# Ledger of designs, part 40: VH-VL binders against 7-cyano-7-deazaguanine synthase (queC)

Target 1, 227 residues: 7-cyano-7-deazaguanine synthase (queC), of Persephonella marina (c0qst3)
Amino acid sequence: MKQSSSIIILVSGGMDSAALLWLAKKEFDKVYAVSFDYGQKHRVELDFAKKLTEEAGVEEHFIAEVPHLKGIKGSALTDRSVEIPSEEYPEGPPVTTVPMRNLNFLSIAASFADIYEIENIGIGVHSVDSPYPDCRAEFVSAAEAAINASSVMVAKKKNRITVYTPFLGMTKTDVLRIGLELGVPYEKTYSCYRGTIPPCGECATCRQRIEAFRSVGLEDPWFKKER
Below, E stands for the ipSAE of ESMFold2; O stands for the ipSAE of ESMFold2 at other seeds; V2 stands for 0.75 times the mean of E and O plus 0.25 times the DockQ between their complexes.

## First folded at step 15 (VH-VL; framework fv_anetumab)

Design d5 (from b1 with light chain E52Y; at its last look DockQ between E and O 0.73; V2 from the best seeds 0.00; counts 0 for: pae E 7.7 > 2)
Fold by ESMFold2 at other seeds, look of step 15:
Structure d5 (fold): chain C 227 residues (1-227), chain A 122 residues (1-122), chain B 111 residues (1-111)
Amino acid sequence: as target 1 above (227 residues)
Amino acid sequence: QVELVQSGAEVKKPGESLKISCKGSGYKFTNYWIGWVRQAPGKGLEWMGIIYPDDSDTRYSPSFQGQVTISADKSISTAYLQWSSLKASDTAMYYCARHRGYSWETEPFDYWGQGTLVTVSS
Amino acid sequence: DIALTQPASVSGSPGQSITISCTGTSSDVGYYDWVSWYQQHPGKAPKLMIYYVSKRPSGVSNRFSGSKSGNTASLTISGLQAEDEADYYCQSYDSSLSGVVFGGGTKLTVL
């Protein structure tokens, strides 16, 4: 081809980032990955992320630490005194909101993109009305603008960094269908916010995952009746 | 290079307390689970529990829950195993070991301490 | 308490291949691909030989290999050498215990 295309994917080890990773393998010449250790209770997700990127065959998989998010009081994901809820998400930002999580992640990914001259940054956000403010189209647009305004690569080469968000406007079920068609090994993905093995099956994220599989007539690989 | 160095052998009497240590070096100590494994004389390996030193998240085998305390001091990269009242049946070799990745469930023990022999007799 | 079954002993002659079995259940070996194997010489700490059923850490001889079928994992040592004489333990995660489980150990004798 006349030029090679490259992308760095934010990989959490969950369903959405796995679907994005497999989609990116199909659409880009070079695929990099970055995962974040921000003190989350479910740190096991990082090991699942490593397994996925190894199977996908990425160029490199970076683990970036975000220590200022570690132990943020009041978030169920980083504050051990706040319990991971078993109920559906309430209106507005839930107790599992980690302040500015995706803003931090995108800025760090952009630093890697600048250094490695990667023109695409992929993030698996979906559904415009997500309970997390940093999963919405308004946020993505603002983040992309800020990244392009601050990038040395963009300034030097007069090109553009694209924040690749192919799942915006989709439901979890829509994303699952895409991943199934792409052959994502969902038994190697992890969604549980409690960090248990097996997944707890009762936190909001586990419930959403189970419902997504049921809506396409399948069982979640973690909770199949078969061994 | 990754290294786990344990405290020296101990000879104790029943009823005494004991705290043995495991100091990690050559890696970011706070990023890895540390486990404790017991091996009684002539017996196999028994998992006792684990700790994540960064936040002291601690899990115990059901067989050892309430019988030992696992702790860590991340400022000196050291994990501990302690008894409040030793029994003769606590005579064993005790190993600390590091889990390879971020998870203790999915990852093996990739580095082991040299072991601490605890002898409880009298 | 052990939850994984290994033979108490196995033996072989130099140059032969031997296999050590590790049988668990559908809540551990039969479900997860997280089986590990450790070698332990007398008076020494265990050493990781195989993880994720079949992967070797850096520095472990390719004479050591692993596999799994159903509830049974296997460690195979090809080209048996005198230095391979040791105790071997398998390990898995057991969701019913929320814990690590070891096999009872297998003494390998090189004849």
Scores: ipSAE 0.098, ipTM 0.691, lowest interface PAE 6.9, mean pLDDT 87
Fold by ESMFold2, look of step 15:
Structure d5 (fold): chain C 227 residues (1-227), chain A 122 residues (1-122), chain B 111 residues (1-111)
Amino acid sequence: as target 1 above (227 residues)
Amino acid sequence: QVELVQSGAEVKKPGESLKISCKGSGYKFTNYWIGWVRQAPGKGLEWMGIIYPDDSDTRYSPSFQGQVTISADKSISTAYLQWSSLKASDTAMYYCARHRGYSWETEPFDYWGQGTLVTVSS
Amino acid sequence: DIALTQPASVSGSPGQSITISCTGTSSDVGYYDWVSWYQQHPGKAPKLMIYYVSKRPSGVSNRFSGSKSGNTASLTISGLQAEDEADYYCQSYDSSLSGVVFGGGTKLTVL
């Protein structure tokens, strides 16, 4: 059952955005994608994002450069002097936090939505326990309000832009189950924050991914011996 | 549009140093890995290594680690291949090439320089 | 050192189809779909013909196609033309070496 509307999906190349992309292909008539180059160490994720959007058959896949986020000190994702940790911090935002990342990304995606008259913006945030402030329901609600207040399309057409967050309140395992049912090619997804090939298997995101697969009785395709 | 232009042919003696260049144009030079590939006379292609010009992140084939230096000057969109002491076995055509995407591991070389012939003989 | 295995030469008549093989291991050709093919005419730089096993870049004739089975990739050229006479190289990432590997090359002769 597809809606007779369009969506633009934030696609990082990771598991969650892949699941969202496949879900959106099922639920919307036109699916656009946007990915961001903000100087992250794991820029190889963008190549995986392109593979995913080609496989899914999106209308168009935009790559937006955000050079102003490049090299921001204090983030392990953009500052080469800060090591990508092997373990996750238990207190507060992790060292992998890029300030205002999703706010920047949603505002850019909203600009595309406004220009192309796309009524939905999809982002694959999940888990209310997220250490990242910009992955929480409170943030999503505030961002949606700001987008609607700023949109020329909304003003002209007197309709609303929806920030589509179908995974909010779910665990990584829950999102994985949805993606498996939808047929997401997880061998074409990439999660490693270190940007290595093969993935490092040691960073928090690699371990969370490996554990999610194990929890459903599967092996992570990256570490499976037979294809 | 995308173009890689290499420095001209070189004739050298064993033990001499050499630095050859590869200038990229028609694209954002700092966004792409640049690789170096050797082709000895009548032989096949050999990967030597790669560099990401934005931060000079450099990787070498095990066969060439410590035997050449790969570098870049992003202010002039130029990559370099350098020997401190040439051997006769270094006689070959040397190509620079750009990777199609953001990763050197997953993406092919989509644009190649014209090649630089290096001849090392006594 | 290590190179992917290709036949040294292949030949075909104009209008025929030929296939060039590229055999590696589970650590390279068999690892993922990151196999590319390059055409090199004498005195010229290589040109990308196929990537991701079977994808053609813009401007490459659909007479060129690619496939893979297990640890062996194949380049097929249909409707052979005189200008197809060249050397052909396959390329893969090798996960065990963390590096790029090329095949030894195949000289295609159009009879």
Scores: ipSAE 0.038, ipTM 0.667, lowest interface PAE 7.7, mean pLDDT 86
ESMFold2 (binder alone), look of step 15: mean pLDDT 92; pTM 0.946

Design d6 (from b1 with heavy chain S103G; at its last look DockQ between E and O 0.78; V2 from the best seeds 0.00; counts 0 for: pae E 4.1 > 2)
Fold by ESMFold2 at other seeds, look of step 15:
Structure d6 (fold): chain C 227 residues (1-227), chain A 122 residues (1-122), chain B 111 residues (1-111)
Amino acid sequence: as target 1 above (227 residues)
Amino acid sequence: QVELVQSGAEVKKPGESLKISCKGSGYKFTNYWIGWVRQAPGKGLEWMGIIYPDDSDTRYSPSFQGQVTISADKSISTAYLQWSSLKASDTAMYYCARHRGYGWETEPFDYWGQGTLVTVSS
Amino acid sequence: DIALTQPASVSGSPGQSITISCTGTSSDVGYYDWVSWYQQHPGKAPKLMIYEVSKRPSGVSNRFSGSKSGNTASLTISGLQAEDEADYYCQSYDSSLSGVVFGGGTKLTVL
C-alpha cells in the first residue's frame, strides 16, 4: 500500500525533478527531498528547489553540500574560467559534465535513505535525450546494487532500497506531458545552466526546455510575453 | 545568531583612498551573498553591488560600476567596500547586508550591518 | 538606476490601518513575486518586514501584511502604533538592469 512506502527524491529545481516530485507525491506515502550545493554557477536553482518542495509538502528537504566538486577545474558548471556554451559540443560528454555527479548524489541520498529507513530513492533521469553516462539504465542498475551492498538496512534484513527511475525510457517532451497532467507549476521551475534571471534561453538546457514546450503546443512560462 | 559588524565611521578628504569592512558571524559566511547599500544624508537606499565570498563572484549596479571595488576575504569572514579616490559626493551611510537566497535575485536582504558613516569634506 | 515609486509620506492615527504603495514596471514588480519591504527607524539599519510579496519573517508582527496587483505592491499596517513611525522601502529585482532596485522610501508618521 502507498501509506507503507517512502521515497527520497533528488530535486534540482528543474523540470524533470519537479515532475518526479509531483509523481512521487501521488505514488508514495512519505516523500523526502534532497538537493545538492556543489558550487554550481546556477546556484539560484536551489531557491527554486526549495519553493517546489514547500509547495509539494515534503516531509523534509535536505540541502547537502558537496564541497570537493567546487574545486574541480574544467567543468563549465563549477569552473568560472570555463564558459557555458551557446552551442552543444557534439563529441562525447559536454563541457558541462560534472565528474560522477549522479554517483555522488545517489550515494549521499542513500545515506539518508539508510538512516531514515526510506525504501526508495528517486532520480528524474531520462536516457533518450541525455549525453551523460550517469543517466543510463546500466548506471542505475550498478548504483542500486552498490547501494544495497552497502546498506545497514539491508544488512539487518529489514528492506531493500530501490532506485526509482520512472522516466528512464522517455524523452524530455514525454516527461513534460506527465508533469502537465500532474499539475506541476512549471513557472516555478528553473533549468538555466548560466544561472541568470531570466534564464538565458541559449544554453543547451534552456533550448531543450523551450523545444519541449513547443512540441506540446505551449510556450515556456519564462519566455511568454505575459506571465 | 547572525550578525554583521561594520568598521567605524570615517572622516576623509577628497582624493583619499578608503576601505571599509563588514564581518559576518553566526553563520557559514561563504554560503551567502553579501550586498552593499548606500544611503546619502536624508536620502533613500541605493543598491551598489553584491559578492559571493567563496569565489569572489561580484556584481555591480550600473551606477557604481567602476566607482568602487567590492571584495571579500573568506578566511576572516569579511567583505569590503573600497574607493581609490573619494569625492565629497561619497558622503553617505554604507550598509552591508546578507542575501537570504542561494542566488542573489529571488530573496531579500535578511540581516544588515549597523552601517558605516563616511564623511568626505574639504 | 530605475527606482520603484513610493509616496513620499503617509500618516495615520493610532489604531488606523494604512497602506503604502510601491509601483514598478513589467520588468520588476509586475513580473516577479520577489517584492520585499524594509522598515528603517532614524539612525538604525533597515529591518526586513515582508518578503516574496506577502511572507513575514519570524518575529515580525502580523499587523504587517503585503500584497501585489499588476505593477504595484502594497504594504499594509493595521492597528497603527507609535513604534511604526519609520521610513519604509520596497525592493524588487529588475531584469532590465539585471539588478536589485529599491523604492524611494515612504516616511510614515503616526499622529
Scores: ipSAE 0.499, ipTM 0.807, lowest interface PAE 2.9, mean pLDDT 88
Fold by ESMFold2, look of step 15:
Structure d6 (fold): chain C 227 residues (1-227), chain A 122 residues (1-122), chain B 111 residues (1-111)
Amino acid sequence: as target 1 above (227 residues)
Amino acid sequence: QVELVQSGAEVKKPGESLKISCKGSGYKFTNYWIGWVRQAPGKGLEWMGIIYPDDSDTRYSPSFQGQVTISADKSISTAYLQWSSLKASDTAMYYCARHRGYGWETEPFDYWGQGTLVTVSS
Amino acid sequence: DIALTQPASVSGSPGQSITISCTGTSSDVGYYDWVSWYQQHPGKAPKLMIYEVSKRPSGVSNRFSGSKSGNTASLTISGLQAEDEADYYCQSYDSSLSGVVFGGGTKLTVL
């Protein structure tokens, strides 16, 4: 059963955004996607994002460049002088934090939403397991308020832009279960922050992914003996 | 239109240095990996390595690590392949080629230069 | 570098179908779905014919098709024409080398 409205989905190529994309294809009539090139070391994820949106059959898949994030030093994801750690994150935000990443992404997605008159912006955040501040309900609510205050479409049509966050309150395992039921092709997703092929298996995102599959009695497609 | 134009043929003697070029046009040069491929006379294709021109992230085939230098000047949309001391066995056709995707592992070379013939003989 | 294994040559008559094999290992062709095929006429640069095992770039004839089973990829050319006479190379990513690997090449002769 599809809704009569449209959505633009933030698609990274990872598990959570893939599950969101497949859910959105079920729930909305028109699905757009946007992905971001912000100078991440794992830029190959964008190739996986494109393969996912092609298979899902989105209306259009935008690739937005975010050059100011590329130039900022101090994040392991964008600064070649900062190593991506293998160990557990210390207290506080991890070194892989890109400053204000999801705020930048949501504002850019909102610009597309205004231009294409899209009333929903989807982001695959889930706060139960996330160490990142910009993956939490408080952030999402504040961003949604700012988007609605800024939107020409909202001012003109007296409607609302909804930031669609169906996975808030869920674990990575919960999201994986949803994606498996929806038929997400997880072999076509990519999570590794190091950008290696095969995935490194030892960064925090690789470990979370492996554990999520193990928790549902499956092996990660990347680490199966036969693929 | 996307185009890769390589520098002209070279005839050199063993021990001489050489730098050949590959200029990209018709696309955003800094957004794509550029690879170098060798083809010795009558032989197949050999991958030498790649570079991401925006930040000069460079990767070499094990067979060519330390044998050549791959570099780029993004201000003039040009990639380079360089030898400090040529050997007769370096005689080959050298191609530059663009990777199709944002990474280089998952995607093919979609555009190729015309090739630069390097001949090294005494 | 290792080369993916291809037959040195194949031949066929106009109108026939031919298949060129490309055999690798579990660290390349047997693991990844990113096999590509290139056509190279004498004195010319290679041209991309197939990517992702079986996908065709815009402008490439549907006479060219690709498939994969286990560690072996295959390029099939149907309705063979004189202009198909060329060298053909397969290509994959190989994780044991952390790099690109090509096949040794196959010379296709149209009789």
Scores: ipSAE 0.527, ipTM 0.816, lowest interface PAE 2.7, mean pLDDT 88
ESMFold2 (binder alone), look of step 15: mean pLDDT 91; pTM 0.938
ESMFold2, look of step 16: ipSAE 0.381; ipTM 0.767
ESMFold2 (binder alone), look of step 16: mean pLDDT 92; pTM 0.938
ESMFold2 at other seeds, look of step 16: ipSAE 0.478; ipTM 0.806

## First folded at step 16 (VH-VL; framework fv_anetumab)

Design e1 (from d6 with heavy chain R100K, light chain Y31W; at its last look DockQ between E and O 0.02; V2 from the best seeds 0.00; counts 0 for: pae O 18.5 > 2, placed apart)
Fold by ESMFold2, look of step 16:
Structure e1 (fold): chain C 227 residues (1-227), chain A 122 residues (1-122), chain B 111 residues (1-111)
Amino acid sequence: as target 1 above (227 residues)
Amino acid sequence: QVELVQSGAEVKKPGESLKISCKGSGYKFTNYWIGWVRQAPGKGLEWMGIIYPDDSDTRYSPSFQGQVTISADKSISTAYLQWSSLKASDTAMYYCARHKGYGWETEPFDYWGQGTLVTVSS
Amino acid sequence: DIALTQPASVSGSPGQSITISCTGTSSDVGWYDWVSWYQQHPGKAPKLMIYEVSKRPSGVSNRFSGSKSGNTASLTISGLQAEDEADYYCQSYDSSLSGVVFGGGTKLTVL
């Protein structure tokens, strides 16, 4: 009997997770997805995540609620009294930082991996372009070690769970080029941290997305003018 | 399709060394443990030890720790059981068996080799 | 070295049901559902009949069933047939020692 390779990926509905999803469909025999509802202002991203996973044809798409992150004060993403800035500050963690967001998400994804006996957990981090501490290589390495130390699947079989980070060390433009080559339907992705329809066009993530499309000679599908 | 094929019967004298083999085919050899089980004439099954060929992690029964060496060569999908100095009491049938142990629903020792009869006499 | 206790022999007539017991401790039989059962005909390698206490591999007759109560697992063979005459071994794991344990075996005679 031939054993299949499998992965569960964190899907947010954004460009990076969409590129990861399409790459994973090419590279792995079975692809699962998990998305998180933590009370973010941009919860509409979950609707886009669902449509992406349906189009890609994943084995299952889990929606995990993370209620302890809902309503955390002081983050622009979860606290209505904190405005999402037009610019990200160049120093220190941005005000849009949700404390330990990816640590929470990876631990929950690891529980699914342990239950479903999935060998890989995919996350679309690319630390070159990200100001968030939980999107960096040192975080990924530490999280992988903790996951393997606590996994019942690993303890029983001495198999390793790998945190798959194919975009680490890449720019957003690099990731976009990969996704375009793979055929990612970028018109079905969503990046805005403010959660508006249409996207606001002025938050740091909207600006980065618009610039990435311009750098490859394209217009962002959300901001194309009708002809 | 899945097969474990063991080396042939051996007739040895006390004090001699011996290495017997178990070759796996029809599956990904490095995804499964290989266990060794002894059965003396007219006696029951005794677990000797188990090896994970991918990294050679080896675990021995306390009764056999230091008495035998279990090893594997994953490049040729083969596990081994070895004695440095045989005794007459080592006369037995020796089986290798495949074990899959991941998750909560496992099938222990689902495929067995045909056995290798080892006879130790002067 | 025998860690799990089985009766040395059992017998039954064709068509009867028989049960073979396998008694251990909480650490090898009671805590988790790890017990498996193997059938061995004379001169042959063992064959897996039951795993995880009560599950049958494909190709094993539904006349074979397994159960557990406390620290004792049981193999039941219903509708006994001549071909069932063999040795039967239970097997589990000892979580306190991280090792494999076998029972001493039970010879089933079909009268």
Scores: ipSAE 0.000, ipTM 0.408, lowest interface PAE 17.7, mean pLDDT 83
Fold by ESMFold2 at other seeds, look of step 16:
Structure e1 (fold): chain C 227 residues (1-227), chain A 122 residues (1-122), chain B 111 residues (1-111)
Amino acid sequence: as target 1 above (227 residues)
Amino acid sequence: QVELVQSGAEVKKPGESLKISCKGSGYKFTNYWIGWVRQAPGKGLEWMGIIYPDDSDTRYSPSFQGQVTISADKSISTAYLQWSSLKASDTAMYYCARHKGYGWETEPFDYWGQGTLVTVSS
Amino acid sequence: DIALTQPASVSGSPGQSITISCTGTSSDVGWYDWVSWYQQHPGKAPKLMIYEVSKRPSGVSNRFSGSKSGNTASLTISGLQAEDEADYYCQSYDSSLSGVVFGGGTKLTVL
């Protein structure tokens, strides 16, 4: 509710970050964005992220490269030899886990926040039982504490840094409803982990997206029968 | 200035191997895909495949998968197209082309090499 | 594999406007605005003329324009000149980002 406050949000081209972007644009005075190139197979998401931030009208959109995540093998998102699964999430961390992805991203976003004196860092994490450890409330709390302990802005008593997670505890469907009410152009968002155009429709995130639209009585714009 | 320079024309016999090259300069080679396009005499453009040199992610047209090998050496900004055993039907002009990116801001094949004529005859 | 459909040939007189069509499916032409057009003179490499359906690269004449309706993209050349005589190819993508699809090509003859 801080009308004079600023935020930097982590933007992919996906549904959740788009909903966060539209929400932040209405709730914060200045909205910055940062996106990450970490060698993901679905790099097309960065192009969608750029278009979304231009349409929303952010102050600046930073692209940060994280090449060390590209060199780490064993994740279906970065390792070309590992297949993107078509099935539901298995027990335990899925093959799509990129080690400490959100910790890396939040630390880099915090560097921008510290330099530009931005008091909020937004991330679109949600769901009650996420398979990703770095999408959970206990992670967010720990990351916020570490960021504040590290911040020069905080040490100089200029402000505190808050990790803004408005979708925490929500389902994919809940976030979709919020985005629809906010006017998010979902036809301009991209979620496919395989990086195909059109989206593959088979990977876990494509299936989640399709089901979320069906649960609200809509069809996913990418998979409408009339196109 | 962005430039793609291909290796020179080749005259080969059926059954011989061949590796042709495409060297990029004037840009960051690892930021772009390199595609290979065949044009048989009097015919249209046929996409053969594409490689992202940074990580060697390689995608083949179904018509050419298993028929050729696409590779790159990013340390010398060079992509390659290779046959283990040429056929007379491989006689064609072969182009490399830079593919700027993907998604909404894609400028596909904005710079092309001059072409490498490969002639395979008995 | 999948090919975009173009007429085999088109002809026109100097000064005329002509249009070359490129028809695909919803998955390659209709869904996205990523159709491109290339001009190729005999013995030369192709040259990018239009990208993202209707955008011109720097240095391309405004006599060349592009549009799309449904699953059909169009290249229009106004004020036809002798130098426009060439082959023209449209291009889009399949379901994978790197799956490139060309049209069969259209030979433009300036009479």
Scores: ipSAE 0.000, ipTM 0.440, lowest interface PAE 18.5, mean pLDDT 83
ESMFold2 (binder alone), look of step 16: mean pLDDT 91; pTM 0.935

